# VH-VL binders against Rho GTPase-activating protein 6 (ARHGAP6), part 10

Target 1, 202 residues: Rho GTPase-activating protein 6 (ARHGAP6), of Homo sapiens (Human) (o43182r401to602)
Amino acid sequence: LSLNPIYRQVPRLVDSCCQHLEKHGLQTVGIFRVGSSKKRVRQLREEFDRGIDVSLEEEHSVHDVAALLKEFLRDMPDPLLTRELYTAFINTLLLEPEEQLGTLQLLIYLLPPCNCDTLHRLLQFLSIVARHADDNISKDGQEVTGNKMTSLNLATIFGPNLLHKQKSSDKEFSVQSSARAEESTAIIAVVQKMIENYEALF
Below, E stands for the ipSAE of ESMFold2; O stands for the ipSAE of OpenDDE; V2 stands for 0.75 times the mean of E and O plus 0.25 times the DockQ between their complexes.

## First folded at step 4 (VH-VL; framework fv_guselkumab)

Design a3 (from t7 with light chain A31E S95D; at its last look DockQ between E and O 0.47; V2 from the best seeds 0.00; counts 0 for: pae E 4.1 > 2)
Fold by OpenDDE, look of step 4:
Structure a3 (fold): chain C 202 residues (1-202), chain A 122 residues (1-122), chain B 111 residues (1-111)
Amino acid sequence: as target 1 above (202 residues)
Amino acid sequence: EVQLVQSGAEVKKPGESLKISCKGSGYSFTNYWIGWVRQMPGKGLEWMGIIYPGDSYTRYSPSFQGQVTISADKSISTAYLQWSSLKASDTAMYYCARTPYDEYSSYWFDYWGQGTLVTVSS
Amino acid sequence: QSVLTQPPSVSGAPGQRVTISCTGSSSNIGEGYDVHWYQQLPGTAPKLLIYGNSNRPSGVPDRFSGSKSGTSASLAITGLQSEDEADYYCQSYDDSLSAYVFGGGTKLTVL
């Protein structure tokens, strides 16, 4: 597979997960919302971390691969959108609607190159997933089951892991305060906007 | 304070329909799953299903798939469990319970409703 | 039979240590799914006692502890008190069933 030069700095794990899920996971109802085996996911993670040439194939559970992707993003020492730019991303919501995308684009360009590439790949993938959220009829007249994962749902799942200031250990109870709830809402809104407009952002 | 308040006890006959409710308060209702758990008289806990009120995504236990319907109205922070046709074997205590949305936390039930007793007898 | 196996009953005297086992399989606890514990006092709804194998929610005394190893989990209660008399349930997730699963429950009697 010819590597798109745009994704040359994308971690192999991220790219492999996205490819696998694009191939096998787009019709999976509730993808990213279903539990997976921590043992299997851990094993996969370790293999990637060791630099093993892991090939994610059809026999690998889409839920395990989905979990692997989420965990990788969550476990990044600095979130993908970086702590430094956190406030700036959140503040984009305070701008007029017509100014928001331009500002987001600017902020994305301020990301480290590897983060930018990874974000692009991720948003592309999430956009594809979101497009398959609803039931539809294929060109061949076949009924295609939607995965029910809208941009909002995906943003809800991925947003807090991509954009945050708090350590992962504190995230478990972060939604208990009103302030944290508002923050979560803002994070989700920003990430949702990016998913929906990823083509315009890059 | 987080609270789940369930509807009152029900006495029904076989063949009747029933819808019981679970109202959440003290937290963002759309950010947590709601699960339903059955407990037959003198028996253990049985997971029935779970719903995410934010978009009404629902999962059922295979044992309860097609037997009940779980739904939610996020506008009033309420989840529902309903039967189209009750059986005597549906006699049980039914609990709703909150489950944190954080999929990394292995899905536990952190707050429980007080339970709704459903009695089905001819 | 419950997917997770618990002893039907355990007993202890006040001040003693008691342990409640929860035995699973390779499709649930053995696959790395966390185990949670619930206490159900007579005539009441279950209450979360332990989550994530060993974490205590606020308000749960430190005399309650959870552990997990291999395909099994355990709830330990030290300094047993009369108020601890209740049913205890372990809970996890099973891949083969694609379902949340509870143990059969253990009735704890304080002598």
Scores: ipSAE 0.507, ipTM 0.820, lowest interface PAE 1.2, mean pLDDT 91
Fold by ESMFold2, look of step 4:
Structure a3 (fold): chain C 202 residues (1-202), chain A 122 residues (1-122), chain B 111 residues (1-111)
Amino acid sequence: as target 1 above (202 residues)
Amino acid sequence: EVQLVQSGAEVKKPGESLKISCKGSGYSFTNYWIGWVRQMPGKGLEWMGIIYPGDSYTRYSPSFQGQVTISADKSISTAYLQWSSLKASDTAMYYCARTPYDEYSSYWFDYWGQGTLVTVSS
Amino acid sequence: QSVLTQPPSVSGAPGQRVTISCTGSSSNIGEGYDVHWYQQLPGTAPKLLIYGNSNRPSGVPDRFSGSKSGTSASLAITGLQSEDEADYYCQSYDDSLSAYVFGGGTKLTVL
């Protein structure tokens, strides 16, 4: 991971992507679900990997930046929530509802500091995206189209990239589709709860 | 083993509604996109839209936006294509096809249904 | 007519090699989007033939190969057989249309 020397251990790529999408992508219908240019995303990834001071500007497509963020999380050698804590995270769903957030807080405390800070930044961002899912009225009275990405939609996309027993490239796990589907449901539920309650977790 | 089985041929009049189906089997239905493709008589293939059955997120081709409704019932592994008011120009073969979830433009249709012929005439 | 242009027809003798072109633009193939190919035998649904420019799914003979360069892609078929007589479609994604796009199709005739 790349560390920010200021006060948080959040990789530059993650913070830059979240900042860009908060500024330019909150009203983009289907953000994280619309296709992106493989060529442009690879170019951006290479710039970040080389440690170049990358500035994501208005000309960078929100869909390319969204794909870059997803790619980073998917490609981590250990998922952001760690394989070690996988079962613990999933088992929070077995607790009484009033115990679940407190237990999630404890599990987040057990994460490596960089993972914890990165998760905080990511969940703050995803919570903001979810708040802009529905159509609304702007301060000047104009109708504003929502992005249509609910907490469930975002958890569906991000859950498997944040928390899994096996890397997504594990061929045996992919062949056992019913087992994967059941695990995905639990993973999605945990991540959805995190998005919806991130302030209580940090 | 992966199969997409579509509902049978339909003969309809202009102005009637229609809902055709595509049932998936042999894979995790909620983890793959289902796309709909139109083929007009004697013509090529046209992408109409896609749905992710896991969370019902849909996306339409601009050419078909507002013309059809795409939906899914994941409890029975079935996707739907629906018209509220058919036109004679809707006469075509309609295919459903499975698309692996991919973050990039590598979307390819790896398995196709057998097609549903829709004939709209007075 | 279509965003991706294919020749309407191509022909070859049994055992020969044919090539089917798929010409796009900077907003699709030229932007780096992959090209996929489908075979549609008479009276049947399309079937995936090539994905990701050059990959063959299981069960597709190595007589079929794909390539991409610049704004164009090509499907090559060697050792033509009568069973190869079909329509062939290329497919990609177009940024400006925000849509998947298919070529107009190429009818292959085996003489």
Scores: ipSAE 0.324, ipTM 0.710, lowest interface PAE 4.1, mean pLDDT 85
ESMFold2 (binder alone), look of step 4: mean pLDDT 92; pTM 0.942

Design a4 (from t7 with heavy chain N31Y; at its last look DockQ between E and O 0.51; V2 from the best seeds 0.00; counts 0 for: pae O 4.7 > 2)
Fold by OpenDDE, look of step 4:
Structure a4 (fold): chain C 202 residues (1-202), chain A 122 residues (1-122), chain B 111 residues (1-111)
Amino acid sequence: as target 1 above (202 residues)
Amino acid sequence: EVQLVQSGAEVKKPGESLKISCKGSGYSFTYYWIGWVRQMPGKGLEWMGIIYPGDSYTRYSPSFQGQVTISADKSISTAYLQWSSLKASDTAMYYCARTPYDEYSSYWFDYWGQGTLVTVSS
Amino acid sequence: QSVLTQPPSVSGAPGQRVTISCTGSSSNIGAGYDVHWYQQLPGTAPKLLIYGNSNRPSGVPDRFSGSKSGTSASLAITGLQSEDEADYYCQSYDSSLSAYVFGGGTKLTVL
């Protein structure tokens, strides 16, 4: 069953970033993997936090906006998928393939409303990005450069920030042990599945 | 323990091809970038490029774009740097170095290989 | 010439404090990119000394410290020891070049 929830509580920052990147960033090779200005990103973050009516326009760097989105998600006090549901999300991979999506859908519905709305918007956005990963020919017959960001690549980048038990400061060391590496792999797999199946989940 | 082990020293002639390797161990190879850094004799460090082994996404320094090829085989936790045709000016020490993936805006190199000395002479 | 400018050499006596500067521009340090520092002992590979402007990896003594202000960064070494004799490199990212950039390196001599 597709619930298709209405976006009610998506943070303005998240929505603005996604809109900007959908408009200007879909053909950017390596989007989310290129460095940005910490100063500019910090300024933008502060403006959003202060409730300033920030309009992200073409003059804003795609990389800065990408960084802003990533950092916002990373810096959430509780990860978007919540610590409470962490184990449950990971354990979905232990289920039979035919049971996984249904269970993920249930878990998503257990999220706080704001988290659920935000997740929906984010996954929608990431799916769009992923669809533009490969080189393609436009309807007009023009070659369009792919951004090279597959669902797996995006899950690799966003997964650990959306689903984790550890504080952000400890993330660097989390992948050094085999056990933690496996955990990271699971996180990425779950998020990848959600990106690829976001329409079925909501 | 995190380690990057590079292939041995190479002595080549101009025009020859070369591929050197960097093997990572003690960590999940797919979650960290690998960068290559050149150091010519008696000179400083020069960034050449970086690769994400997970999907082999690669970025090059403009100075090295088209001059070298960076690749990786994640199945054996190995990154590569190769030349199709060496020049005498390619004589240098080449380092591979790990870059933590969790940093989004400013990457650094936290572990380094021991270096591979490449000598190109007639 | 390197995008990041370092003094070619600095010297100090054991026990003294020395500072190595790293001067950038509005497209790198001034743009808000972090500065990292590496130590390269003679005949060895570089080693990470400071990351994220002022953070020390495990195993690096607290007598090493990093700072950043404006378009410049600085590495300070207190209680200088003979073993500190090495080349030191700062590193950042330059948006105009779309590249990681190193300083030219500073040779530290312990007198």
Scores: ipSAE 0.028, ipTM 0.645, lowest interface PAE 4.7, mean pLDDT 89
Fold by ESMFold2, look of step 4:
Structure a4 (fold): chain C 202 residues (1-202), chain A 122 residues (1-122), chain B 111 residues (1-111)
Amino acid sequence: as target 1 above (202 residues)
Amino acid sequence: EVQLVQSGAEVKKPGESLKISCKGSGYSFTYYWIGWVRQMPGKGLEWMGIIYPGDSYTRYSPSFQGQVTISADKSISTAYLQWSSLKASDTAMYYCARTPYDEYSSYWFDYWGQGTLVTVSS
Amino acid sequence: QSVLTQPPSVSGAPGQRVTISCTGSSSNIGAGYDVHWYQQLPGTAPKLLIYGNSNRPSGVPDRFSGSKSGTSASLAITGLQSEDEADYYCQSYDSSLSAYVFGGGTKLTVL
């Protein structure tokens, strides 16, 4: 069975943030790890939530937009990769290396269509950021500062918000455990593999 | 109980190398940034830089870029501050402190080590 | 020179209210970055007192409060007690320096 979506279902907030950062943030050292204005980020979030046609421009700080994207992904009621597929994604790391990528492709196609489209947009963006991590020379012979955000750095930032079991509660879940630490490492490794192999996955 | 335990006081001569440590316990070490803060004798606090032990990403204050090295060994829950060649002006109290993650990178230091006094004199 | 300006000292009698100011600029507090406050008792490490402008961590009594307006922040201490005698530091982010910055510190003397 071939699944050919005819409609992109990417939240406008995600697409707008990715577009802005692709235009203005690829040479920003430490993007996603530099301070932002909480007040401006909350204002932007409220505008998107009200359905206002928000246009992100050069005057919007790349660090505020980066924070907005992270906040949105963290706050999703179900993580982007879904709680249902959590164990399946983590267990791909236990497969033989030659089977891991193909299994990730399958799991991605099992996502709801909107989650798959959003993941596609996000991984495309993150792969571009990672490709600009190192210093380089432009077409005009000028030095271009790399953003210093490797695929590992990006997976470390985004992984736990894209793939997790459940939100904590005082009653039912301990936020500290050795299993939690191992879980975080596995989540980061899966997401790093997705970023680095974006083209093979889509 | 969250604790940051720093290595003991150091007495050194100019030109010597030094590596001081900060060991975290009572929390998941790789989920929190570790920052280093200098306090010169009789002076205030100065942010030196920060490391995320989970991926070793490090960021320095421009005032300290190239002056010190910040590193971590997550297998033993320990962060380090290192000089290749000490100067008398490096005499100070050095604190490590942790900060939780947030999406705004606000970085407030919620737990502090006890400090390591470094004295550099001839 | 510190980019966040605090008065070098303030004083008050037991039971009084004191405030400690932290004056910044358009590149830090005025740009909307949070302000945090730390207490450093004599001979000890700093301790977090206020984060995110006005939030108290567990164990900090409500007689300590923080506020922010424009390019400035303020720490208020009511019901002043002898053990409040300490140095107090504000902290924020400065976009022009690309650095986290502390104020110069304020020595509080309880008379």
Scores: ipSAE 0.563, ipTM 0.804, lowest interface PAE 2.0, mean pLDDT 87
ESMFold2 (binder alone), look of step 4: mean pLDDT 92; pTM 0.943

Design a5 (from t7 with heavy chain D102T; at its last look DockQ between E and O 0.03; V2 from the best seeds 0.00; counts 0 for: pae O 10.6 > 2, placed apart)
Fold by ESMFold2, look of step 4:
Structure a5 (fold): chain C 202 residues (1-202), chain A 122 residues (1-122), chain B 111 residues (1-111)
Amino acid sequence: as target 1 above (202 residues)
Amino acid sequence: EVQLVQSGAEVKKPGESLKISCKGSGYSFTNYWIGWVRQMPGKGLEWMGIIYPGDSYTRYSPSFQGQVTISADKSISTAYLQWSSLKASDTAMYYCARTPYTEYSSYWFDYWGQGTLVTVSS
Amino acid sequence: QSVLTQPPSVSGAPGQRVTISCTGSSSNIGAGYDVHWYQQLPGTAPKLLIYGNSNRPSGVPDRFSGSKSGTSASLAITGLQSEDEADYYCQSYDSSLSAYVFGGGTKLTVL
């Protein structure tokens, strides 16, 4: 029915989570950093893994859906930005500021098409969340509390799940491992730049 | 090897300000949450709030929102709990504690500081 | 005001088994959030005893175990020893408060 789908190769789980959170979660304070139910998240994940067309409705907690999205990205066999391009992505920070976005765009072009489409969908979503971080005034004159999740906060959460050197097993990989966590500053900076400049990258 | 060392006991009067500290060592300070827990004399534990030093994101218990300020200085691996105007009812033991990051935000405190006793009286 | 209810005290003889309950509601334990347990020996900081309902950190003996069912959780201590005399706290997340909450604490007395 639509003329041209924007995101051809986006996993159904990612697109469904992003749609739900765009509809119900943009004004949720601390989204991605508030407690979720491991049991419900695993149940939802199993339904998506079985290929069932899961309908995420208002009764599904935005925090559970947020955790599901994070879990999916963490569990990918190769991170979304790929281990192959890790050093290239990190090294963009060593370039002159005016060169950094153009180089990021070239690196995104080098991603597999599925990874590129998924990144596009994710960054679109994250940029929207970041735009709703601050308090605002609605058309009715009512104060609307922002979600308090800045581009830096979102990059801190998503960066290590999108770009890391190795994953030997789930037990060996951890954003909380001292050795692996020291690399996260550069990863976070790259992903923050992507979120803040989403429109220029695509 | 992981240690959280808190600042020493404080004796204060109502209306005074106070900032107590919690210095982390033996781990990557910016990659773990630091939480603050109050224990009033003869009472149980109360979660006050947490901070992620890596990006300064903070969360407060509703009971403590607006009552205290939680902050961190990652350059010296130190978290802080601060009052602008102490009350006698702030007399308590204050603990800092570390929690690992999880995708489910289901936090447990794996290492605790020794506590800072704050006494507020005239 | 405590959303997690623990008995104020529990007693047992050396070598016996005791159970400490932690009763919550549909907004916390009943919503599927994990329960963690802490031991506080007299005059000391709390120490993690159980996390994620039933996991023991390194150095915690197998005689400490945790479980969760419905809206409640339990800490079991077998082979009770005099050094187990302490206060025990459960902890979970409460969605209605958007906060982590501790139980009121249980004083364990070893007779």
Scores: ipSAE 0.396, ipTM 0.764, lowest interface PAE 3.4, mean pLDDT 86
Fold by OpenDDE, look of step 4:
Structure a5 (fold): chain C 202 residues (1-202), chain A 122 residues (1-122), chain B 111 residues (1-111)
Amino acid sequence: as target 1 above (202 residues)
Amino acid sequence: EVQLVQSGAEVKKPGESLKISCKGSGYSFTNYWIGWVRQMPGKGLEWMGIIYPGDSYTRYSPSFQGQVTISADKSISTAYLQWSSLKASDTAMYYCARTPYTEYSSYWFDYWGQGTLVTVSS
Amino acid sequence: QSVLTQPPSVSGAPGQRVTISCTGSSSNIGAGYDVHWYQQLPGTAPKLLIYGNSNRPSGVPDRFSGSKSGTSASLAITGLQSEDEADYYCQSYDSSLSAYVFGGGTKLTVL
């Protein structure tokens, strides 16, 4: 189901962050892993929360904007993929490979419209970031530095914030138990698959 | 010098209305948040709400939502806290405090008023 | 009950080191929000003591230091003086409540 742009309900913050990072952050080594100004990030969050017309421009730190996006997703009352569908998403990994994408599509369809649109925008963005992970040569013959953020790396960062069962302090999955480790692995795998196959999912 | 000066102590009866004030000076009043903090006798600090005088955007603590009204008059650099109907349980010291709002702002109160004691008794 | 948990009281002798803990959760300190500290002398308004986990405003002695780790923060006072006898409050922001939150306060007694 191609999401009609007319009906797209993506939070302004998410869209603005993705747009800024697509423009300025694709060649940033270690994007989403490098430290940011917590104070500035909070300031930006406050402005967005107030409905201020914030324009993220070149002068805004890529790392601050990256952190803003991560924190927004993390701080959602219900994770983007919802707690209700958590088990279903995880269980997709138990299916035959040829059935996994179809099932993921169905689950995505079950998401609230806003969540679905937000997920689509986010996965699109993350896929673009992942495509720029490796060093490459541009069409003009110029060397382009990769950001080193593979789909796996991105899934590792975003996965636990997008898909989790408990409103737990454990959003930073400290692998304290084998069970938690397995769960984390599954979460990362599912999100990685979605990043790599976002075009087929929507 | 940054200064917040609050209105004087109030003695009221239950059911009465009250509006106390906090006047800022020594800085651009419209560019900083003003928060209100309650401290009941012998108790701790409780954040009530905050207002940005520049556009009067206001947020309340869930505990105080609907219980009080925070407002500001930027023309005279004054913030207000008001009750429509006081209760005995409203007896407390009330502080106004400034919160920096810059590109590097965070959520702390850097300057405080001297406090306004409100006593509500029958 | 306060969202941030502090011990109700601590005590120390002059010259000693004391620490005041502030325990939060994943929605405030654990979420990465900074912790700030206030000193309230008896009969006075609170005063900012530490901001941004470890920064001292002008006029605050270097005997006061703040730190943060995980879901907790700590205020340390070295070389304890009689004038340090006061109530101390930690403060942060809670994302689940979308609100500023204070600790319950700690009464520091200098023996």
Scores: ipSAE 0.000, ipTM 0.533, lowest interface PAE 10.6, mean pLDDT 89
ESMFold2 (binder alone), look of step 4: mean pLDDT 92; pTM 0.941

## First folded at step 5 (VH-VL; framework fv_guselkumab)

Design d1 (from a2 with light chain A31E S95D; at its last look DockQ between E and O 0.17; V2 from the best seeds 0.00; counts 0 for: pae E 4.6 > 2, placed apart)
Fold by ESMFold2, look of step 5:
Structure d1 (fold): chain C 202 residues (1-202), chain A 122 residues (1-122), chain B 111 residues (1-111)
Amino acid sequence: as target 1 above (202 residues)
Amino acid sequence: EVQLVQSGAEVKKPGESLKISCKGSGYSFTNYWIGWVRQMPGKGLEWMGIIYPGDSYTRYSPSFQGQVTISADKSISTAYLQWSSLKASDTAMYYCARTPYDEYDSYWFDYWGQGTLVTVSS
Amino acid sequence: QSVLTQPPSVSGAPGQRVTISCTGSSSNIGEGYDVHWYQQLPGTAPKLLIYGNSNRPSGVPDRFSGSKSGTSASLAITGLQSEDEADYYCQSYDDSLSAYVFGGGTKLTVL
């Protein structure tokens, strides 16, 4: 009788991608930075858009699922953090350090409920990825490879997709992300702070 | 005009250190990966590793992890490949090559440097 | 041995068609990663010839074409010319190695 999503108003695509990557991708070196098939990603996107009950399983490449998540966030008509709040988010970096988290929390509260829930799901996921960045040592003395994706690395990838004044309209066949990566050092810093402090923000 | 210009040929002895460079111009240096590729004399191409200068994220081929250091100085649009102690088996041509950054992860090398020949001999 | 397998050499007469294969596995081409091709003329750096399985960069003649099927890819060269004499490499990504991988290379000889 009841639907059991982790977050109440999270798009199915976002929640499904995060779940798959939490299960299969936390040890994947360079997750979000390894190439994928644009055609396979488009196929998955079309299935989600049609409302087909898509189940992301082990046979789905973690890199395709990672690309799908990035594409979805990039293609939103209004960025997840909204154009309206762009300047406010950027200007939090001008505040005294002790004021920054409280102000970010207020700005997140001002987001539409769907955006807020989606951001919460995404930041929780990204913080988990970042916690698996470093190598560690197993009981056999074998190195367990980390994914090498720090909070800074993740903010560099996701920042321009979450917070920008103008979104580049790229088709799936010829995605070029260079303009997004250069958009703002400030954007990256804000998103990095969100990833590192997500529990305090929600 | 996109260009990758590498430092000149090197002749070294085993045990010496070396740092070779790859300077990018004609594009936004921090927005493209720089990869390093080894070609031993008469052999094929081997990917050594890659760096994103925008945030210094670096990955190494398992074959080269711990053998070399890849770095970049984005203020002068230059990537580096360095050895702390060269071996004779490091004699090879070394290329830098660019790949775009995107949401699908950039992974083809669209522009290549001219190569740096490193000769390590007693 | 190379993760991606190419024939060591191939030859053809001027004007003919040649095909260079690139055979991978389930952890690379079979996982769905794209295949790219590079031409290395004697004494020069490699040059991108085909990207994303079948796309030609600006300046690459349409007599060069690429395709991918299953765990393999193919580079076709039609209207063979003496200046096509070079080494050709395929490239993809391998999940099990977490690495970009090149084929062993194919020397094309124009007879």
Scores: ipSAE 0.188, ipTM 0.656, lowest interface PAE 4.6, mean pLDDT 85
Fold by OpenDDE, look of step 5:
Structure d1 (fold): chain C 202 residues (1-202), chain A 122 residues (1-122), chain B 111 residues (1-111)
Amino acid sequence: as target 1 above (202 residues)
Amino acid sequence: EVQLVQSGAEVKKPGESLKISCKGSGYSFTNYWIGWVRQMPGKGLEWMGIIYPGDSYTRYSPSFQGQVTISADKSISTAYLQWSSLKASDTAMYYCARTPYDEYDSYWFDYWGQGTLVTVSS
Amino acid sequence: QSVLTQPPSVSGAPGQRVTISCTGSSSNIGEGYDVHWYQQLPGTAPKLLIYGNSNRPSGVPDRFSGSKSGTSASLAITGLQSEDEADYYCQSYDDSLSAYVFGGGTKLTVL
């Protein structure tokens, strides 16, 4: 039973979302891949932004909460991994495999404390989600449906929001270029690696 | 350049099985969804389903659930649409299309294959 | 029977402005899902024309514009050209159906 670290510098929204999804969303097939109510998500966001003590409960849709988490990360003025460290993170892939994790760890510690704590919480959460990707049998012998969200899938979804150079508003539809495709691939690879190795990184 | 190339036209009889293909190139095939869209003769576009080639996670339209099987082979950057038993009503143009995941949680089809015409007649 | 309703046809003369409407409901456009537009020239595959309500992909002229309000979206074409004669489809997502949905399509005729 790993003691859940106290994430004192984790935004309340992030922690609330992760907690809710850990509790209610781990068996949700396609979590983070399915559309959600934009209106409800917006309302939740506004409440959090206003500092309202929002309690995400069972009645809240896991899809809405999932969307809320994604949007929050997306809408950060500076991405969670920061623009400053973007190139450094990407370049970790150019290193020898045995050097990559150590370098990632160093980069993570260069993050602002809040970012670092948030990243840790997020990666922990995503790791948990990924572990529930496959169908399993519960201790009680019951079949538990996997959520089908592998580390790769999660990295694909979250990667671009965590690691990017341009603000979302400035992002031109340029997915057509090979360069962008490569960049996307690199982003996904880095984030996937972090999800899979989060325990070693912190 | 991003391209989706589909297999050639098919002429089949009712009851026959069919598997058509869509090969992607010019991009990381495993990082984008591939959707299948049906267009019956003289009719509009119908979403059938999507697949994430990275792990073959698949979603179907309720209208097509159980009617077709969508699969992918990421090793050759190819997605598939297949029928176990064709019906005359399956006569249509079938398009594969790339679906990027957008950070705005929106889904669209940015690149399309040329289409595969499937004709099912007795 | 399409979830998103489009006029079956619209027409305009060269140089004119035409608008194609896409009417949804509270379970799709009204719920806040983005609307995308596709152009399908005769005998060809659809092409992405507008994504995210109002964004143009590279290569799409600025005379094409998209907008969204309430439960409806609209595609506007200014400076209509003969080459614009095609079928146009709107697309979104519907919560009630858990599906991506297309409009019924609009045939644009350039007079």
Scores: ipSAE 0.136, ipTM 0.726, lowest interface PAE 3.5, mean pLDDT 90
ESMFold2 (binder alone), look of step 5: mean pLDDT 92; pTM 0.940

